# Ledger of designs, part 79: miniprotein binders against Mucin-6 (MUC6)

Target 1, 185 residues: Mucin-6 (MUC6), of Homo sapiens (Human) (q6w4x9r395to579)
Amino acid sequence: GHCSLEGGSFVTTFDARPYRFHGTCTYILLQSPQLPEDGALMAVYDKSGVSHSETSLVAVVYLSRQDKIVISQDEVVTNNGEAKWLPYKTRNITVFRQTSTHLQMATSFGLELVVQLRPIFQAYVTVGPQFRGQTRGLCGNFNGDTTDDFTTSMGIAEGTASLFVDSWRAGNCPAALERETDPCS
Short names: E, the ipSAE of ESMFold2; O, the ipSAE of OpenDDE; V2, 0.75 times the mean of E and O plus 0.25 times the DockQ between their complexes.

## First folded at step 16 (miniprotein)

Design pe9 (from ge1 with E16I E42A S46A E63A)
Fold by ESMFold2-Fast, scan of step 16:
Structure pe9 (fold): chain B 185 residues (1-185), chain A 98 residues (1-98)
Amino acid sequence: as target 1 above (185 residues)
Amino acid sequence: DEEEDIRELVEDAKEILEEARELFEEAKRLAEEGNLEEAERALTEAIYELWEAIFELRLAAYAAGDERLTEELERLAEELLKLIEEVMRLYVEIEREE
């Protein structure tokens, strides 16, 4: 299965449902019992600086009990807060430069991640057949049934992308502050 | 009606495709003149416009109940994707020169 995060704010799930992203938080992209050490793939979105997208992907995180691998739009790869030179290899994960504009994270457990760094930061998630019906998060449940593609973290099928996306927030994301006036000095 | 709405989306996507081709040609000219930063900016703008159009086509194809319309929308989205590939190739060439 294939899930993609493209054009700053567009997602296509494993079951091929497209939707638009309007959040600015860290979100659970993929959770599965097939991921070792309570592993999860997460996506970080922030306000976009371009007119074509309200929000944009700025980092992808693979988090487990052993590792916190962060790949950011600044082209820095860290694990557990330490910057790593590529190729970077752990027991089950290798991160390397695939092309001048793309990094790849290859794993031994059926997950592949390709990150486009430039000109637009994008991510492509590929999972093996063992993940079928075993995924949760923004990439959907990979069960071949599109009627439940917006299944929230509480197991409820929603009719809107916004409720679906909000249910998969991973952190304490502050509400936007409304400014009453701009400083004039 | 649904078919009228889809025809308008198709027309909009074709206009975006032509607009993106114009940005691509302008980027080639800028690169030939040595204005690499402006060339990259034009290419990046083209890619964003193409992704927006591709998304709208995919969303319409996902919702469509007519196989012929779905095929037409998907075929047009593939044309936009092919242009993104061409734009990306020029983008990479420009980066090598910088």
Scores: ipSAE 0.732, ipTM 0.871, lowest interface PAE 0.8, mean pLDDT 83
ESMFold2 (binder alone), alone request of step 16: mean pLDDT 78; pTM 0.722

Design peX (from pe2 with W51S F55S Y91S)
Fold by ESMFold2-Fast, scan of step 16:
Structure peX (fold): chain B 185 residues (1-185), chain A 98 residues (1-98)
Amino acid sequence: as target 1 above (185 residues)
Amino acid sequence: DEEEDIRELVEDAKELLEEARELFEEAKRLAEEGNLEEAERELTEAIYELSEAISELRLAAYEAGDERLTEELERLAEELLKLIEEVMRLSVEIEREE
């Protein structure tokens, strides 16, 4: 399956359902029992002065018990907080420059990430057939049925993207958003 | 309203396309004057708006329930692809000159 993060804040799930959202947090794109060491792929969104939607992708993160690989729009790759020169290889993961404008993270466990750095920052996620029906997060559940692609972290299928996206927040949400939801002020 | 949502997506995509055309024309002017950094900024904004426009057309096509795109949507998509190709070409040329 193939999931894409394009056009600032648009996502197309593994089952080919497109949607948009507005957010400035870190979100879980993909969790699966097929990812080793409690691995998860995440996307960081922030305010953008160049996107009509006012928010855009600024980094992609692969987090496991061993690694925290961050690929940012500033073309910096870090693992566990340390900057790495490419190609960078761990036991199961290799990050390398695929073209002058694209980085690729290849893995031994059926996950591939391609990040477009220029002219705009976008990401493309590919997973092997072993992930079918075993994914969760913003990229959907990869079960061949788009009607339940908005399944929240609580296991509830929603009809709209907003509750779905909010349920997959992993952190880095601004305090101002919490104040805005307070009915007493 | 499904039909109303589709119309709003198409209208927003058209607006983004027109804004992108304006940014592209401004970027060409800035590049000709040798203001490459501002030209690149305008092109980046144009490319984001074009990417958002095509994504909104994908949403509209999906919400139409796998129906064939209307002539309007098909022509709009072709115009977006052509403009994206030209904008990308200028962006590469400007990057090369820097």
Scores: ipSAE 0.324, ipTM 0.652, lowest interface PAE 3.2, mean pLDDT 77

Design pm12 (from gm1 with F50W; at its last fold request DockQ between E and O 0.77; V2 from the best seeds 0.78)
Fold by ESMFold2-Fast, scan of step 16:
Structure pm12 (fold): chain B 185 residues (1-185), chain A 83 residues (1-83)
Amino acid sequence: as target 1 above (185 residues)
Amino acid sequence: SMKRIRVYIEVEGDPEKILEAAEKIYEIAEELGVEVFVYVREDGLTTVIWVEGDEEKVKEFVERVREILKELGAKVEVEEEEL
């Protein structure tokens, strides 16, 4: 299956349901029993200053019991807070430059991530057939039915994207209230 | 150099009720300068609090978060790892 995060704030789920994203925090894209060591793929969004979107993807995070791999729009790759030169290899994960504008994270457990760095930071998630019906998060449940793609972290199927997206918040927002004032004031 | 640690906290209780406390948890993390993630696990039942930073700051974070979770009646299991 394929899930995409494009155009700053648009998501297409594994079951091909498109929706728009309106958030400025860290959110779970993908959780599954198929990911080792309680692994989760996450997306970090922040406000967009000059684009048509209210929010833009700024980083993708793969978090597990052993690893915190961050790939940011600034082309910096870290694991557990330490900057890494590419290609970067662990036992089960390799991060490398696929093209001049794309980085790829390949894994041994059926997850592939490609990030487009330019002209707009975008992410593409591919999962193997073993993930069918076993995913949760912003990329949907991968069950072949789009009607329940907005299943929240509590297992409730929502009819609209807003409550669905909010339920998958996993981290603090990049712009804290103490540091950044209202953009409308 | 400062010793950095990661603490993984498993919280059993009503995930909706625990997530309502997440904003206070994020405020404590910002104050102490530690990185935190708060989310419901793939089972839909257990809430995870993942925190990383300087050892003394992480230990203070854990103590303050334990008090919040105690008021919510939640059961807590904690695992620590050196980075």
Scores: ipSAE 0.652, ipTM 0.847, lowest interface PAE 1.3, mean pLDDT 83
Fold by OpenDDE base, fold request of step 19:
Structure pm12 (fold): chain B 185 residues (1-185), chain A 83 residues (1-83)
Amino acid sequence: as target 1 above (185 residues)
Amino acid sequence: SMKRIRVYIEVEGDPEKILEAAEKIYEIAEELGVEVFVYVREDGLTTVIWVEGDEEKVKEFVERVREILKELGAKVEVEEEEL
């Protein structure tokens, strides 16, 4: 499964459902029982301009009981608040520079993250087949059905991206705005 | 320098009810200067309160949050780690 966070406000789920939102919070991208130690992948969005529609991804966070790995737009990688040199390995996670513009977080448990640093900070999440039907968050549920991707953190199906996205907030933030559109457009 | 710790709180109870109290939790976190995340775990049933900061502040946070959660009738499990 491939999930993408592109263009600052576009998301394509594992089931290839594209949608757009504008929010300035930390959101759960991916939860799964396949992630060890209650792991969760999160996305941090912030304002990129004065308009409410000017939002962008500024960091990706992998949060577990043991780690808080942050990959920020300024290429700083931290774990538990401490800056780390690349390549950095902890337990079953490795963060390394893939290219001059890309960082990668590789794991032994079937999660791969590629972060594009420039020109736009973007993230690409790949999960193995073992994650099928066992994911939740902004990346959807990876069950081959796009119509149920907007399931909230409490298992409620939502018809709009805003309510869906808001349900996955991990911080105290304002409500998200939505505009469903093809991220390729 | 003060010791930094992480506390991972698992809360059993109605997630919706707990999340309704999240605003107050965030206010406490802001007051104390600790970093906090509140979210429903992958099981869709357990609410997680994840907090990091100076030990003294985190401990105070935990105590105050415990009081809130107690009033809600929630059960909590707390795990502390030194950073």
Scores: ipSAE 0.855, ipTM 0.937, lowest interface PAE 0.5, mean pLDDT 94
Fold by ESMFold2, look of step 17:
Structure pm12 (fold): chain B 185 residues (1-185), chain A 83 residues (1-83)
Amino acid sequence: as target 1 above (185 residues)
Amino acid sequence: SMKRIRVYIEVEGDPEKILEAAEKIYEIAEELGVEVFVYVREDGLTTVIWVEGDEEKVKEFVERVREILKELGAKVEVEEEEL
């Protein structure tokens, strides 16, 4: 299964359902019992212009009981807050530079992440067949049916992206805590 | 101290009600300068509040969040890890 996070806050789910959203929060991209030690993949979005509709991916986070691996648009990779030189290897995870513009996180548990650093920060998530029907988050449920990929964190299937994406918020939304200061509006 | 810690607060109860309190939890985190994630685990029954930062600030965060969760009637378990 393949899920992509592309410029303009576009997402394509594991079931090939495309959608777009805006927001400046951290969101659950993927949860699954196939991810060891309570693992989750998260996506961090921030403003890329003067309005909330101009948002883009700025980091991808793999969080588990042992690790907090952050791959950010500044091309720095950290684990638990400490910068790491590539290639970086843990027991189950290897992060390495695939090309001058792409980083890869390979795992022993069927998750692969490829991050395009330039010209636009984008991410591509691949999961093995053992994940079928066992995923939750912005990448959908991987059940072969695009009509229920917008299932919220409470298990409600929505027809549009906005309530679905908002339900997967997992972190503070700094831009949402400030007054609107758009002088061009 | 200058020590950094990470705390997991695992909450059992109505996840919808706990998530409705998430904005207040985020406000406390911002006030104290700690990093926080709040999300429902895949079992649909456990809400996780992950917090990391300076030990003194994280401990204050945990105390204030426990009070919110008590008001909601939630059952909580707290696990601390030193970084």
Scores: ipSAE 0.733, ipTM 0.873, lowest interface PAE 1.0, mean pLDDT 86
ESMFold2 (binder alone), look of step 17: mean pLDDT 84; pTM 0.826
OpenDDE base, look of step 17: ipSAE 0.854; ipTM 0.933
ESMFold2, fold request of step 19: ipSAE 0.705, 0.673, 0.669; ipTM 0.868, 0.849, 0.846
ESMFold2 (binder alone), fold request of step 19: mean pLDDT 83, 83, 83; pTM 0.816, 0.820, 0.820
OpenDDE base, fold request of step 19: ipSAE 0.831, 0.829; ipTM 0.930, 0.929

Design pm19 (from gm1 with D43G G44D L45R T46L)
Fold by ESMFold2-Fast, scan of step 16:
Structure pm19 (fold): chain B 185 residues (1-185), chain A 83 residues (1-83)
Amino acid sequence: as target 1 above (185 residues)
Amino acid sequence: SMKRIRVYIEVEGDPEKILEAAEKIYEIAEELGVEVFVYVREGDRLTVIFVEGDEEKVKEFVERVREILKELGAKVEVEEEEL
């Protein structure tokens, strides 16, 4: 399956459901029992104004009991807070420069991440067939049915992207609640 | 020299109540200057807390969080990793 984070804050889930959100936080993209050591893939969004929205992807994080690999838009790769030269290898993960504008994180457990560094920071997540029906997070549940792709962290299928996205916050930051003002005059 | 650690806290209890306590957990993390990630795992219904920072601050964080989680009747398992 394939999930994409493009154009600032557009997401297409593993079941090909597109959506957009506004928010400035770290969010769970992918969590699954198929990820070792309680691993999770996360996305960091911050205010930009330069891309397609007022918020944009600024970093992707793979966090487990052993590793915290951060790939940021400034082209720095760290693990557990220490900057790493590429190619960087651990037991199960290799981060390397695939092209002059793309980095790849390859794993032994069926997860691959490609990040576009230039001209706009974007990310592409690929998972093997063992993940089917066993994913949760912003990339959806990978069950072949788009109608429940907005399943929150508590297991409730929502009709709106905003409630879905807010449920997947993984840090202390404000909820991404949209406000509409209807001036009556 | 400062030693940095990461602690994994696996919490078994009512995940909804534990997530409601996350705001207090985040406040403690901000107070102590440690980085925290909190989420629920599907399948086993556990809340997972990763916290990392300076050793003494992380250990103080864990102690204070255990107190909050005990009030909720939660069971807590802790594992530590040197960074």
Scores: ipSAE 0.343, ipTM 0.733, lowest interface PAE 3.3, mean pLDDT 80
ESMFold2 (binder alone), alone request of step 16: mean pLDDT 68; pTM 0.664

Design pm27
Fold by ESMFold2-Fast, scan of step 16:
Structure pm27 (fold): chain B 185 residues (1-185), chain A 87 residues (1-87)
Amino acid sequence: as target 1 above (185 residues)
Amino acid sequence: SMKRIRVYIEVEGDPEKILEAAEKIYEIAEELGVEVFVYVREDGLTTVIFVEGDEEKVKEFVERVREILKELGAKVEVEEEVEKPEE
């Protein structure tokens, strides 16, 4: 299965349901019993200022009891808070430069992540067949049915993306200042 | 620099009530300058909290969060994970 985070704020689930969102926080993209050590793949969104979206992907995080791998839009890769030179290898995860504009995180447990660094920061998630029907998060439940792709963290299928996205918030949100001047019209 | 640690917290209780408390948990994290992640496991029953930062700040975070969770009747298990030292 394939899930994509493109154009700053567009998501296509594993079951190929497209949607758009405007959140500015850390969200669970993928949670599954197939991920070792309570692993979860997460996406960090912040305000972008780009013409086609007010929200953009700024980092992708793989968090488990052993690893916290962060790939950010400034092309820095860290694990457990330490910057890593590529290629970076652990027992089960390898991060390397796939092309001049793309990084790949390959794993031994059926998860692959490709991150486009330029011209727009984007992410592509691929999971093996063992993940079918066993995923949760912004990428959907991978059960072959798009009608329940907006299943919240509490297991409720929503008809719209807003409550679905909010339910998958999983971290400190970047501090934001409210606009002081808000002209009417 | 100061020793940095990561702590993994398993919380057994009503996940809806615990997630309602998450905003206060995030507020404490911001005050102490620690990074925190809160989410519900696939079983829909256990809430997981990861917190990372300077050892003294993380320990203070854990104690304050433990008090909040006790008020919700939740059971809390804490496992400390030490980040690999800098080379």
Scores: ipSAE 0.317, ipTM 0.701, lowest interface PAE 3.8, mean pLDDT 80
ESMFold2 (binder alone), alone request of step 16: mean pLDDT 76; pTM 0.730

Design pm28 (from gm1 with S1M M2E K3E R4T L83I)
Fold by ESMFold2-Fast, scan of step 16:
Structure pm28 (fold): chain B 185 residues (1-185), chain A 83 residues (1-83)
Amino acid sequence: as target 1 above (185 residues)
Amino acid sequence: MEETIRVYIEVEGDPEKILEAAEKIYEIAEELGVEVFVYVREDGLTTVIFVEGDEEKVKEFVERVREILKELGAKVEVEEEEI
């Protein structure tokens, strides 16, 4: 399965459902029992005045009990807060430069992430067939049915992207977002 | 840099009620300058809290959050991660 985060704030789920949202927090992108040690892939969004979107992907985070790997739009890769030179290899994860403009995170457990650094920061998530019907988060449930792709963290199928996205928040949001009086999500 | 620790908290209870308390948890994290992640595990039953930062600040965070979760009747298990 393939999920993409493109053009600032566009997402295409594993079941090929496209949507757009307006959020500036850290969100669960992919969660699955197939990920070891309570692992979760997360996406960090922030406001951008230079992209075609009012909100843009600024970092991707892989968090487990032992690792916190952050790949940012500034081309910095850290694990547990320490900057790493590429290629960076752990027991189950390797991060390396795939091309002059792309980084790749390859894993031993069926998850692959490709990050485009330029001209626009974007991410592409690939999962093996063992993840079918076993995923949760912004990338959808990977069950072959797009009608339930807006399933929240509570298991409720929503009709709108905004409630779906908000349910997958996993971290702090900028204070400025709280003061918005005319939300467009 | 001060010594950084990471604590993993498993919270068993109603995930919806626990997530409603997440704004208070984020407020405490901002006050103490610690990084926090709060989300429901893939089982849909257990809420997980990761907190990372200076040891003294993280310990204060854990105690304050434990009190909030106690008010919700949640069962809490705390483990310091080796990072």
Scores: ipSAE 0.463, ipTM 0.754, lowest interface PAE 2.1, mean pLDDT 76
ESMFold2 (binder alone), alone request of step 16: mean pLDDT 73; pTM 0.678

Design pm29 (from gm1 with V62L V65I R66A)
Fold by ESMFold2-Fast, scan of step 16:
Structure pm29 (fold): chain B 185 residues (1-185), chain A 83 residues (1-83)
Amino acid sequence: as target 1 above (185 residues)
Amino acid sequence: SMKRIRVYIEVEGDPEKILEAAEKIYEIAEELGVEVFVYVREDGLTTVIFVEGDEEKVKEFLERIAEILKELGAKVEVEEEEL
């Protein structure tokens, strides 16, 4: 299965249901018993000046009891708060530069993440068939039925995206002031 | 290096009630400048609170949220590590 985070605030679930995302915090993309040690894939969104979106993806986080791997739009990769040179390899996870504009995180447990760094920060999540019907989060439940893809963290199927996305909030919202201190502007 | 710690907290109780309290947990984290994650595990039974930051600030965070969780009747198990 494939889930995509594109164009700032557009999401396509594993069951191919498209929707727009309008949050500015950290959210669960993918949670599954197939992920080891309470692992979860998360997305960080912040305010966007782009006409197509009110918010944009700024980082992707893989969090477990062993690792906190962060890939940010600033092209920095950290694990447990320490910057890492690529290729970076642990026992179960490898992060490497796939192309001049793309990073890949490959795992031994059937999860693959590809991040486009330039020209627009975007993410693509691929999971193996063992995840079918066993996912939860913004990427949907991967059960072959799009009508229940907006299942909240409490197990309630919503008709609209807003309550669904809010239910998957998992962290603090980024500080607005970070944009004013950008050394590249 | 400056001392930073990570704390993993397992919270046993009603996940719905604990998540209702999460907004206060986020407010406290923002005040103290610590990074926090709050979510229910895939089993739907245990809520996890994961916090990182300067040791002094993380310990103050733990003290403040402990009272919130106690009022909810939640059982808490804490695991700390140095970063």
Scores: ipSAE 0.603, ipTM 0.819, lowest interface PAE 1.5, mean pLDDT 82
ESMFold2 (binder alone), alone request of step 16: mean pLDDT 80; pTM 0.765

Design pn1 (from vn4 with K26E G28L I30V S31P; at its last read DockQ between E and O 0.72; V2 from the best seeds 0.72)
Fold by ESMFold2-Fast, scan of step 16:
Structure pn1 (fold): chain B 185 residues (1-185), chain A 83 residues (1-83)
Amino acid sequence: as target 1 above (185 residues)
Amino acid sequence: SDIEERLEREIEMLEKRLEELEERAEKLGVPEDVKKLIEEARELVERAKEALEEGDLFTAAVLLIRAWLKLRRAARRLAEEEE
């Protein structure tokens, strides 16, 4: 399965459900029992542009008990806060320059990340078939059904993106999304 | 834990770099966007310290990521202003 983070604030889930959001937080993209040592893939969004009303992807993070790998829009790669020269290899993860504009993080556990650095910072997540039906986060369930792709961190399937996205915030961010619904009135 | 010790070291390093950046910014008199980035980085470091003291290692680790990103962005903008 493929999940993509494109054009600043657009996401397409593993089951191919597209959506858009605005936010200035770290969000959980992918959690799964298939990731070793409590691993999680995350995305950092922050304000961009002159008006400061736009938000865009600024970093992608892989966090586990052993590693905190951050690939940033400024083309810096760190692990546990320390800058690394590429290619960078750990026991199960290799980060390297795939092309002049793209970095790749390859793993031994069925997760692959490709990051486009220029002209627009974007990310592409690929997971193997062992992840089917075993993912949670902004990239969705990967169960072959788009109707429950907006499943919140509490296990509730939402019809719209805002509550879904807010449920996957990490790091005690204030809610950045506001919306009104009045089903009866 | 080893994770706690690692996060404590990271916080200390961040605080040192942030203090240096704040001193440079005060000498130069920076635009509001740079000042706000520095203030936001400082607040994230303080939230990370609180999370660590409460034993919330995951939250502390995550907050430090955003703190570093804002600090590096502020530092680059400050360097541009100095040129």
Scores: ipSAE 0.739, ipTM 0.875, lowest interface PAE 0.8, mean pLDDT 85
Fold by OpenDDE base, look of step 17:
Structure pn1 (fold): chain B 185 residues (1-185), chain A 83 residues (1-83)
Amino acid sequence: as target 1 above (185 residues)
Amino acid sequence: SDIEERLEREIEMLEKRLEELEERAEKLGVPEDVKKLIEEARELVERAKEALEEGDLFTAAVLLIRAWLKLRRAARRLAEEEE
């Protein structure tokens, strides 16, 4: 399964459903029992301009009971508040520079993350087949059915992205705004 | 308890960083965008403290990350002003 966060406000789920939102919160991208130590992959969005539609991805976070890895726009990788040199390796996770503009987080449990740093901060999430039907969050449920990707944190299928996205907020933040995906964007 | 203690240490670290950035900002005339970032970060830290007191360690951790990111942005902006 491949999930992408592109263009500052575009998301494509594991089931290849594209949608767009504008928000300035932290959102759960991926939660699954397949992630050890109650792990979750999260995306941090913030405003990038004066308009409500000017939002962008500013960081990707992997958080578990054992690890807190933050990949930010300025290439800072931190765990528990400490800046780490690359390559950074922990128990099951390795963060390293893939290219001059890309960082990669590799894991032993079937999660891969590629972060494009420039010119636009973007993220690409890959999960193994063992995650099929067992994922939750903005990346969807990875069951091959796009119609139920907008399942809220409470297990309710929504018809619009706004309520779906808002349900996966971590912390109190402004509500996300839904916008139709432009294939030319 | 270990996680809780770690979060408490992070809070202390961020509070110290807040003070440092405030001092630097004052010297530069406190650019409005930096001021706002610092204020937002401070609020997030306070909310994290509340979450921690309530035993919601996950929420606390998330809020602290967001605070940290805002402070980094503030620091970058200040660095630009100092150049």
Scores: ipSAE 0.817, ipTM 0.914, lowest interface PAE 0.5, mean pLDDT 92
Fold by ESMFold2, look of step 18:
Structure pn1 (fold): chain B 185 residues (1-185), chain A 83 residues (1-83)
Amino acid sequence: as target 1 above (185 residues)
Amino acid sequence: SDIEERLEREIEMLEKRLEELEERAEKLGVPEDVKKLIEEARELVERAKEALEEGDLFTAAVLLIRAWLKLRRAARRLAEEEE
């Protein structure tokens, strides 16, 4: 299964459903029982221009009871707040520079993350087949059906990306709809 | 717990860094955008401390990540102003 975060705020789910959103928050990309120690993959978006509709990816995060790995837009990698030189290895996670423009996080539990640093900060998530039907978050539920990929954190299938994305906010940030006045390009 | 201890250490480190940046920004007389980044980072750290006191370790961790990212942007902008 493949999920991607590209361009501004474009997402393609594990079931190949594309959507776009605007928000300044941390969002849960992927939760699953297959991730050890209550693991979750998350994405951080922040304002990138002068308008409220200009937001971009600034970090990708893997958080569990054991690790808090942050891969930031400015090419710094931390675990639990400490900067790490690459390659960086734990017993089940390895982060290394794949090319001059790409970093990779490989794991023993079927999750792989590739982060493009330049020219645009983008992320590509790959999960093994054991994750089928067992994922939640912005990357969808990986059940082969695009009609329910917009399932909220409360288990409600939504017809719009905006409500779906807002349900996956982490860190107590305001909902984008509460701040939205008019759509802007 | 071990997680709480790690979060407390991160808060201590971020607070020390915030104090350093706030002092540098005051002495230098920086633009409003730099002041706002520092203020946002401090607010995120304070909210993380509240979440930790409530036992919401996940929210505390997420808020500290955002605070750290804001601090990095502020530090970079401050270095540009000191040139």
Scores: ipSAE 0.778, ipTM 0.897, lowest interface PAE 0.8, mean pLDDT 87
ESMFold2 (binder alone), alone request of step 16: mean pLDDT 86; pTM 0.840
ESMFold2, look of step 17: ipSAE 0.748; ipTM 0.878
ESMFold2 (binder alone), look of step 17: mean pLDDT 86; pTM 0.838
ESMFold2 (binder alone), look of step 18: mean pLDDT 85; pTM 0.839
OpenDDE base, look of step 18: ipSAE 0.792; ipTM 0.908
ESMFold2, fold request of step 19: ipSAE 0.695, 0.689, 0.687; ipTM 0.857, 0.852, 0.853
ESMFold2 (binder alone), fold request of step 19: mean pLDDT 86, 86, 85; pTM 0.838, 0.842, 0.836
OpenDDE base, fold request of step 19: ipSAE 0.750, 0.750, 0.747; ipTM 0.895, 0.893, 0.894
ESMFold2, last read: ipSAE 0.641, 0.689, 0.618; ipTM 0.831, 0.855, 0.812
ESMFold2 (binder alone), last read: mean pLDDT 85, 86, 86; pTM 0.836, 0.841, 0.838
OpenDDE base, last read: ipSAE 0.764, 0.750, 0.740; ipTM 0.899, 0.896, 0.892

